# Miniprotein binders against tRNA-specific 2-thiouridylase MnmA (mnmA), part 4

Target 1, 344 residues: tRNA-specific 2-thiouridylase MnmA (mnmA), of Desulfotalea psychrophila (q6aiz6)
Amino acid sequence: MIKNITGIAMSGGVDSTATAILQKQKGPVLGFFMKLNQPDYETQRDRVSQIAQKLDIKLEIIDLTEEFQEYVLKYFSASYFKGLTPNPCIICNKEIKFGLFQQAILRQGVERIATGHYAQIHKTAAGYQLHKGVDPHKDQSYFLSRLSQEQLAHSIFPLGGMHKGAIYDLVEAHGFHDFRGTESQDVCFLEQDNVVDFLEQTAEFSASSGNIVMNDGKILGKHKGLHRYTVGQRRGLGISYPVPLYVINLDVKNNNVIVGENEQLFHKTMAISDIHWISQPEREDLLHASVHIRSTHKGAQASVILKENNRASVIFDEPQRAITPGQFATIYKDTQVLGSGVIL

## First folded at step 18 (miniprotein)

Design z11 (from z8 with D83E Q90E)
Fold by ESMFold2, look of step 19:
Structure z11 (fold): chain B 344 residues (1-344), chain A 108 residues (1-108)
Amino acid sequence: as target 1 above (344 residues)
Amino acid sequence: SPAEEIKERIDRLAEELRELAEKGDIERLLDALEELIRALDELAREADELGSWELAREIRFLAELLRWLVDYMRRLANQGDYERVNRFLEFIVYLLRLIVEYKDRIRE
């Protein structure tokens, strides 16, 4: 009997390898590796090819280098021009990994794509729900909060119900003994420093120097472009001051980096815009939910006032540190991702 | 001082608003909220002058939120949607406690 082919997103790490093993046990698979602007592309390609060969999986490379460069320039430049700190991994998931990459794979007749994400997809009568992975230390649901119903419908996350230790045991049982104790290959290469370096190397991007100031206007030093700084940052300021100082705000109008003491980073209030709902609350103007303001945030209970035009006002029960414009606030109800919005 | 006068006005308005919310007197409650919003704008300016910049920012946020709520609740009342109006009355009582907390933290 002919069975549906499942695409496997292979990246050379333990999680994608475990995914490939699990899905091959269920039916025919085809492996896919995407070429972007990875600085270690050749090494990663060779690694993925070795894994695919060992698993007897046919591997195809999908080159998205030009599309990726276009998205990086548009999204990150626009964000930095507005004094916002963008979130590369959320946008890459939405537009590249589950966007262009997924679409290219589907065009080859593959029906669905499995990835090594630690998150769960639940199909219900009302549609697809996104839930946290069961391993709380590896959960990646925050980074998937912009996915559409169609993107979720074509996705499989086999690792969502598993813990990381079981993943190592699985790959070792299939002849892969070199993952344990090595650095993970599943870390997204889109780090803040890499994006900054990429933007500065392009002819289309420019930024001007300016002042590092206190709230009262006192000048403490110079900055080398607002795009190099984020709210909550202490290191890399290049200033001398009797007490520790942190970036409090990026003032685009005056081209200033505003600094202050740690206590100035705590707020109960924030506004969000451009809300995307995976699972929209029906008839809710006001909800009480767990809101995560970045990937490393454990989440905090908040009142969420839903306004017109996909906006909301958020009031946390307790002050939160370093709420950062341009990052995403992800709204959870228990384990379920309801949606996310851009922090203003 | 100017800040003391504004704080006293906010205390009077917060007590009046709690009583109006308990009575369900929506039109008078919304009118008193508009006065509170004006007092909050004034307090935020005083907080900036006193160097309480983060409190000023939080107070401005709450003033803008209340401004939106006044308009929204007036529209709901005109539509007869008193279930939603009552939900936001309870939320406003919560906001009043936060406002009083922030007001008390502004010190010279």
Scores: ipSAE 0.848, ipTM 0.944, lowest interface PAE 0.6, mean pLDDT 88
Fold by ESMFold2, look of step 22:
Structure z11 (fold): chain B 344 residues (1-344), chain A 108 residues (1-108)
Amino acid sequence: as target 1 above (344 residues)
Amino acid sequence: SPAEEIKERIDRLAEELRELAEKGDIERLLDALEELIRALDELAREADELGSWELAREIRFLAELLRWLVDYMRRLANQGDYERVNRFLEFIVYLLRLIVEYKDRIRE
């Protein structure tokens, strides 16, 4: 076991660089960079190596390419086959960054791993709590809502109490002047467009064309595969109609993209499944909480009816736009993440 | 019209259910909820035929939720957990308001 050494998840962006600076000020560190199927891997590797060298941090590269491909094919193909819109960043955090990557780092004997996430971990007598980052424009707690107690116990989020502007000032004070305007360097490359491109390049993935239809069956055009469309989407449909139309539903059985007017996107009800609790609500089977249906959602008050088999029925106080099957609903109490489930 | 007759039945049931909830008559309330669930299933079919697809979907969701709640509240009552039964009674009154709102939005 390597005692008193903190592992640093380094990715070449400003947030991971600031994390490395802050943690090195507190004690000895080791840097870790994961190799996946990044399209710009060599550029990113060279950038991370340069940063580690400037900070005098020993860097290890952990190759997870094979394990990553298995997760991508299993999760994303299965989701798209069912007409679900998967959430790459939530799964990347749960299974890859805090899963395989964290496990590999722990096997090096370090006990703690710091990442550049804008979220807060609070240790209490009842366990670890996950809270929103203090910068409301950068908060990433939504994407961490599947983490286990054990994953949180081994994690440090030094940026959770800071604002993004202070992060740029910090790295510039330490000789890093190239980061302003380059925030995408810390973003997980498993964004939806990248995943769609990756899946289409594999020989195992296939999708068939089909019709773009209205609820009454009127055919307005053709689509190039359900996996290219998301509920609420307006752009990229390639259809003509007197008023704007939006994707309302992905009909797997008939291989149809169903479109309609914006008003058809609003619903008060949703079911969620596969609920994971970071902080279990004790003795509650009916609660009122803030529920976020995507990372950019402002959050909305809802009645949450906890049912058997990690399922819940959710009724929002006000209609919500574009509730999307396959995405995650994250349940908050004030700043605290209680847990999340998959939207059905 | 069939839709208007179903709506009138739902209005009567909603008022009866509110009264039963205030009196705490759990057994009669749960029996009346089963009748409401059947009326909601009928209304959802009429809403689909009228082109009110999103309302039909919401109404079916509420009918299935009420079906689950009836079974769950019977179990709670059998266990003597009337504190939770009463909390779900209040929630059911809330659901009744939503049901009436959706019913009123279905237009022939």
Scores: ipSAE 0.856, ipTM 0.949, lowest interface PAE 0.5, mean pLDDT 89
Fold by OpenDDE base, fold request of step 23:
Structure z11 (fold): chain B 344 residues (1-344), chain A 108 residues (1-108)
Amino acid sequence: as target 1 above (344 residues)
Amino acid sequence: SPAEEIKERIDRLAEELRELAEKGDIERLLDALEELIRALDELAREADELGSWELAREIRFLAELLRWLVDYMRRLANQGDYERVNRFLEFIVYLLRLIVEYKDRIRE
């Protein structure tokens, strides 16, 4: 083991570049770039190589293309056939970025990996805690809510205590002037729009057309496969109605997209399963916490009733819009990520 | 109407349950909760018939949660864990307010 070397996960974005700069100031580093099925892989690789060269960092490429495809395909197939809207970013972080990629880096004799994530790790006597980044607009702790204690033990988030503006200033001070106005690609490249295309490219995925219906069973049109729709969606329905209609449910059994008015999207109740705890709540089977129901959700206060078999019932203080089966609900105590579960 | 009769029954049960929670009469509270669960099941069916499907879903969720809570609280009481029982009594009072809210939103 090369003592005191930090691995840097380099993506070519501003956040990973800033991370590389900050860690290099602290000690010896090795750069690592993850090869997946990125549409712009060659361009991204070249950019990362240039950044590594400018920073005098040795760069190694780790190819996880096959593993990524296997995990993502398995996850998507299992989700969509059940009418669930997947969150590939959660799975990618758990299984790939902080899974296979981290393991590959650690096998090189590196003690820990640093990434450009806006989150914080606090080491305590009871274990590692995950906290929100201090920049509320850039906080990425939601995406890390499935990490194990072992994964956290081998991770460093140098940007978790910084604001995005300070990151731009830092990289510019080191001669990187082309990052302003660009968004960091350090988050999973599988955006929701890309998920549909990805699924349709898989030979095993067959979607059938069905009906778009109201709650009363009135047929308003045809859909192009359930995988193209999510709860709360308004665009792309191709229906005409006197009031705005939204997808309120996916009926897999009947292959129907159920639509309704915006008011029908608001609920106070939610069930979650397959809860993973980063920090187990103390001897409380009932807790009041902030719950995020998707990556863009600001969090809402709720009562959480912990049940057997890593299940919980959630009752929000205020109605929440478009609670979507298959998405992850992340439970927070203040800035601390307690855990996450799959919305049912 | 059938829906109105169920609503009135729920109102009476909610008042009784609040009083029982204040007194700490766990056994009677659990019995009254079982009656409330039955009333909620009926109300959910009526809501479905009236086309209030989203409300019916919320009501069914609450009924299922209460079923779980009755069983769990009974186990806690049998174990002598009255601290946890008391925390759930407060939560039941909160749920009763929510139940009444949903009940009042159902219209014929």
Scores: ipSAE 0.809, ipTM 0.932, lowest interface PAE 0.6, mean pLDDT 90
Fold by ESMFold2, look of step 18:
Structure z11 (fold): chain B 344 residues (1-344), chain A 108 residues (1-108)
Amino acid sequence: as target 1 above (344 residues)
Amino acid sequence: SPAEEIKERIDRLAEELRELAEKGDIERLLDALEELIRALDELAREADELGSWELAREIRFLAELLRWLVDYMRRLANQGDYERVNRFLEFIVYLLRLIVEYKDRIRE
């Protein structure tokens, strides 16, 4: 019987460390750390190396710096040029972590890769299902909603059935006492502020100033580029008005940031495109499901009308605040992720 | 007054459509939906002129969805798939309630 080596995605945080501990208890492992454009790469590399050494895990570094940089520029520039607000973590998971990184690991003869994600993979007769992690405060299934069946088949999520407190207890029991009380190092380093700064420092990116306006065209101020604004944003507008105003729309055609009162942020309807199904729904044209419009969204019941070309019309039972074009709508049936699409 | 006339037309169409959906008269229901869609396009333009921009956007969305549904339901009926036709009839009734709610929120 061939004894397969499990790859461990090691990032230097508590979740990846716990994953390495758990998987080493089950069999032979090989650690992998990906080199991207991390601002703290040297520090992170040294920490991951120390953790791997303490756990007696051989560590390999996979350099994806060029691929990651090209990918970030292409995806984020295209999104912002269209007035869309991209989701860096969903795309990084799909294309980098479970894409290029996973493929490089598999090419070394490793059959599966374990990561510290809080989500569950269930193998059924009909294929692989993705389910929410059991810790509702740490569940990351939203960010994994673009994964393919092949990507899921090669993945292990040992933390999906655990709560965050138990993860700290586990690593402390194995001699790692400095994680508790520090900020997580396992979150995606592609925060929106970091991406905006990166794009502006790149000679290839171009943005123009424009006006901050009300729906009727009244000019209230100027903006330094649509890419700096997000639907639902209140702060940083630099305008004076008797009541609070929020970004309600990014008007690419006129290069305007449209602002309005909080009530203008609520809608029942949205269109989504580019739908990817992890698990094809039984209903081919109309379903009622829980839809999440961002990672922090509580989820809301909606009618989902499935159209041709991987499009859908979504009507929520109750109005939802700040539906944001370019973000992803993830469709759930109970704890199961069915799929996701891009909000239009 | 133009917005009031459009709203009255939508109320009449919504009542007619509810009756046709209850009877299962698909041919006449789809014809009445085409008339409702035209009224919704007019109402969305009036809503914009009255400063009800978010309602106008929602109404345009529903009009476009109804256009797709009319075409889709004709195809289903041609194929004899009346289980799906009936599911969409129920959904149409839900959309009518939402349309009337939005119509009533438009203030002159």
Scores: ipSAE 0.854, ipTM 0.948, lowest interface PAE 0.6, mean pLDDT 88

Design z11 (from z8 with D83E Q90E)
Fold by ESMFold2, fold request of step 23:
Structure z11 (fold): chain B 344 residues (1-344), chain A 108 residues (1-108)
Amino acid sequence: as target 1 above (344 residues)
Amino acid sequence: SPAEEIKERIDRLAEELRELAEKGDIERLLDALEELIRALDELAREADELGSWELAREIRFLAELLRWLVDYMRRLANQGDYERVNRFLEFIVYLLRLIVEYKDRIRE
């Protein structure tokens, strides 16, 4: 008989464990764990190995440490050089998790790979669509907005139609009782502070101190390098002022962190570039859509004017707080992800 | 004051542009938009001098967008695609409302 094996991306968290349980019930599986620069790699590896053993799943480790380090260094250095605030999770999904990791799994003869993402893949006559997960509190579709048609074709998201509570019930029914209260294990280690500290340790990365200033040029203090600051930030500025001040802009030319009051963070306009479409919109020059400027953003209605060379001008119906150059704007039609671009 | 003179010019242009958009007088509308773009460039400079930096940023964005739109709408009109030209006329009326709101927020 013709045998098909489903690959399982295993990370040691509750979501990947539930995915493994569900897929093993449907047929033969092979587990995969990727080695990156995780600070807790050995404890995570041991945990994943224990889970795989308990489920009777053969586990393969794919070492992507060098590739991950190269991508992170290149992407983050280039972003910071331009005064942009990068989004590590969206790039890691595109280039590492669904890129190199997925391809390495496919080379094992596996047809498709299941991951524990809260998002939905819909196959239509026009191609694959990416949709929000049904659990609005856990939806991860924003982070998957750079995936290609080929990457989606090889992917299965068994949790996309489920709520997190059902996931806990499932794993507990199979003997895993230590996940409740430990959801923070699924938090990506690519948080900005970790990556910033890593970059500063490399000999090729350099940054200089400079001034923290107001728009009128008044100097309030010194910064430790533009790469340590993001638009909207209030903490960690080390300055004294009668009212709260926030990072408004990163001025690369003058090496200044520009600060101001909260009201200065609100804008209706933004430009985006390097747009990637999962699903091309029917109207190719002007559309009105829900646009999310970060993963925690609830989305806001905007006019999107599509220009040449994968660029757009975006005008929100209402002002949005802390539009951050270098982050991604993701364009939605109802539950469907149409695509995303880099905020300028 | 220089800012008040520019604001008055923008008010006159916005009224003229709304009338031209209603009538569908595309060529005269595009000519008036070019005049509006020049007024917006002047207003953004005055906004900076007055310390209205966020409004200056928004006004410059809208001036650049209008510049692109004028070129794009001329191409559509030359191609005979007046259905799309008409839809952008409606969008321009929306942009005029936003421009007037920003203009009114600049304080000396």
Scores: ipSAE 0.857, ipTM 0.950, lowest interface PAE 0.5, mean pLDDT 88
Fold by ESMFold2, fold request of step 23:
Structure z11 (fold): chain B 344 residues (1-344), chain A 108 residues (1-108)
Amino acid sequence: as target 1 above (344 residues)
Amino acid sequence: SPAEEIKERIDRLAEELRELAEKGDIERLLDALEELIRALDELAREADELGSWELAREIRFLAELLRWLVDYMRRLANQGDYERVNRFLEFIVYLLRLIVEYKDRIRE
């Protein structure tokens, strides 16, 4: 009988370890580790097993390798075919970590799952709200903006009210002295270059060489496939020019990487599609909100015009640099995540 | 020049639209917006020919947004939802300032 047992998403990093410590103090727990296509799976499995053993937590491994591979191939291939730059962390959170993984844990009769995310879940009379974590340098709410009400209802984020320094202190107090000075190894931040390399090894993925050009068509060099480039990129172009040039657009129709000067990266306008609302604004077709166009973006005030079919037009108050099709725009009201959409 | 004639049209339409928004004359405002949209389509083509590619992109975006707004505001007015119509009137005035700014940045 597994009532009131909390599932713990364990990944071998400091944040998941701190989560396990905090939740075990509150009641019975079961640990769960995902097997995906991690390049260091056996090392990570051994590490998470050692942590679980030290904490006296039973650990189950859930193999999602086939499902992860199917999602990665479909999502990334479709994105790159359209000249879009995909976001692996958002899709992994929505479809894998809080999707298939959460479902597998719930099937064992566990009612809630704790993860080491730096974000806050607030339950209100109107439903669940997602809020930024209190540590602004660790806040991960951007990556969780696709979660459903049901996914949030089954989730606990014990680290959302904490700062990173306190997390290191906590795990050290419980005998884990080797995390300080190392980067997080949580599963949801898989290396994007490894995913691209994996896709290129797959027989169904194909990409062609093409030209690196200016807007007027002047050819400056060759590229090795549009999927290797992103808007705002400066390095790795292999061209010579009197001033620095940046990728300003990926032209799939002509198979061209379009480059230009830094000033050409700034725009006030963008369209977004496939909007998902965590907290849908009622009777609002025009709102003024903070919009983040990537996880490292400091956010910018914008007018958001809500259209049919989960689309919106976004007009920023000030020009924004390197708006990147295929990435996600996340809409905030103060600390609250309202929702997100795909940048077109 | 063609670009200067289009810019002059846009200036006249922007002034007319501000007056119509102040008066709350929704039907005439929406008709004038349709004329502005046509001028913006022409200006975007001229901006491309002049090498103002980023401005052309922004202008085309605004023209398409205004096209959607005209249809949407007619529906709101027909439904009697004048609270939302008035919010979009203020937003239209904001868009007019942006349009004039972009128009002025295009150089022959």
Scores: ipSAE 0.857, ipTM 0.950, lowest interface PAE 0.5, mean pLDDT 88

Design z9 (from z6 with P53Y)
Fold by ESMFold2, look of step 19:
Structure z9 (fold): chain B 344 residues (1-344), chain A 108 residues (1-108)
Amino acid sequence: as target 1 above (344 residues)
Amino acid sequence: SPAEEIKERIDRLAEELRELAEKGDIERLLDALEELIRALDELAREADELGSYELAREIRFLAELLRWLVDYMRRLANQGDYDRVNRFLQFIVYLLRLIVEYKDRIRE
């Protein structure tokens, strides 16, 4: 019986291709591609098949289309009905890529699965730690902050110690010359705009129009559904006003998009709930840590007051722009991800 | 004005609380915090009436946090965990500065 075959999550992009190259050099591998509701599924499937063939990797397709619709679409619809702005990539990683997909691969007798994520897994005596990737412009640790110890134990991130330029050089050295200079093909297809389009194609999703208002109730225009708007947004409002206005809040009760000036977006305080710890702080109830309120956020120093029922109060040292309910706050100690919670 | 009366009360409480925190007088500090919480609830209502909606939201957040902290610090003191109580005393001094900052931003 052959044991310790490494599974490779192959998506047709440069990062998954580099991962496959690196892991095949270390031992026997099997390739796995997941079928979801990708807009260009057949093109992507053909590309992944060509890459697998060129690398002499047997490829299996795992069809998760129905499961994807249940987990991701239900999460998005429920979030939007509550006036929350969901984070699709965090949930997809937790429930789909490292959940259902990982489990299907493990059932093939594979012990560990490699993916092209820019993050690092460190095994310690106390368990598995998740750390930032070394390339600060490609680091994806924020999106992996909900992973469990078992999910990390079965995962390999070969690119975590590398920079993106070296990845392009690697794949080019192995005959893949068409990745450099193009947009990344490994980015999650569930971006904000794609999520809105995807939801509106679903017959079960429904949203009502309403008003775009200022805090004092002055009506400036109309919106075509709260799900189309995000706190901090400036473009796409379709309103006329002498100074720039931004989405300040999504008022579900009155079905209003509330707008205001940029200065109204800055706050020091934030509550988070449903905290998941990858590395739980031992006997700590007051932390001073770096907190990221979205993937593109540089991180900011904050006091984190740990409360009961996986809740926390967060007070930033400096005001933060566009703290957005429904997004995730990820708590770091230096390069280590401690955990994340949902912004309220 | 009602808002100015509340602001003056908060200034007096903040000065009292800083002194109590420096002395380490935990029981009196917790009693004064309960008074501050009541003043913050009143200030948040006044801020809403004055149209300072974002500040009202932030002040309510701080009042609720202080309510939790008073209860939590009483528990810690009963357990004899004075190292942790002292960490939260220092944190309360930080919160007082934030409270005064928000109070000063409310305008009629």
Scores: ipSAE 0.808, ipTM 0.931, lowest interface PAE 0.6, mean pLDDT 88
Fold by OpenDDE base, look of step 19:
Structure z9 (fold): chain B 344 residues (1-344), chain A 108 residues (1-108)
Amino acid sequence: as target 1 above (344 residues)
Amino acid sequence: SPAEEIKERIDRLAEELRELAEKGDIERLLDALEELIRALDELAREADELGSYELAREIRFLAELLRWLVDYMRRLANQGDYDRVNRFLQFIVYLLRLIVEYKDRIRE
């Protein structure tokens, strides 16, 4: 292992560019770009190449197209078809970015990879802790909630202690002035956030029309497949009602979209499964913690009852809106990510 | 009304459970919890009949959680882990508040 070289995950964005700049200041670096069959791959590749050239960084392209299809896209599509709302970024981080991509980089002789994620890693005697980035608007720790200790051990997050404004200032100081207004997309493989179009283009897609119903079974209209709807959705229902209605549940068994009023979206109770611990609480079967139910959620205080088989019951102190099956619940102690589970 | 009778039963059970929790009578508490669970199941059905579907869902969730807790606490007691049992006793008291809250929100 060449102890002094850091691998840089370069994507052509402001965050990865800033990361490259910061790490290059600290020592020798190698740049790496992922090919994932993104729609704008050529454009991205060219951009990354230009950035790498400007920074005098050797760039290697790692093709993970097939792996991305298998681990992320299949999961994404299958989830929607099951009436679940997936989080492909969490899976991508676990399996691809900090998985196969990291491994490929490490095989080049580097000890660690640096990424532009807004999160912090704290090394302790007990292991590596994942913490929120200091910028609350840019914190990406939620998306990293499935990383292993080994993955964390080989990761660097230079931006975790910085605010977004400082990142722009940094890259501009180094001659990169075209990043303002370019935000990282939540879903890296969807250019236009058109989940529906993507799903309908999949080979496994089959339209399954059904009813839009109230809880009492009253039919209000027809839907064009459960994959088009998410809990909390108001738009695109095509129904007329005296008050605003929202998707409150997806009934996969009966192929129904259940709609209701906004008040019906609020619950205190939630079940989670497939819990992964970054930092497992010692012998605690009952936790009081902050729980985030989606990437944009600010977190809510809750009691977490740890059960067998990596399951938990969660009771929020206050009702939470649009708890969505398939999303990840991330459990925090202050800024520390303890772990995450899949919402049932 | 059936709902009112169930609600009254829940109130009585909640009070009994609070007392039992304070006394540390685990066996009697577990028995009382089983009765509460049955009452909650009935209440959830009644809530569905009354059109309070979301409340019914949360009540059923609590009933299931309590079922798990009964079994878990029994195991803990059998292991002699009374510290953990005590923690869950306190948690049960918290849950009772929530149960009462949901009970009171169900309207005929």
Scores: ipSAE 0.851, ipTM 0.946, lowest interface PAE 0.5, mean pLDDT 92

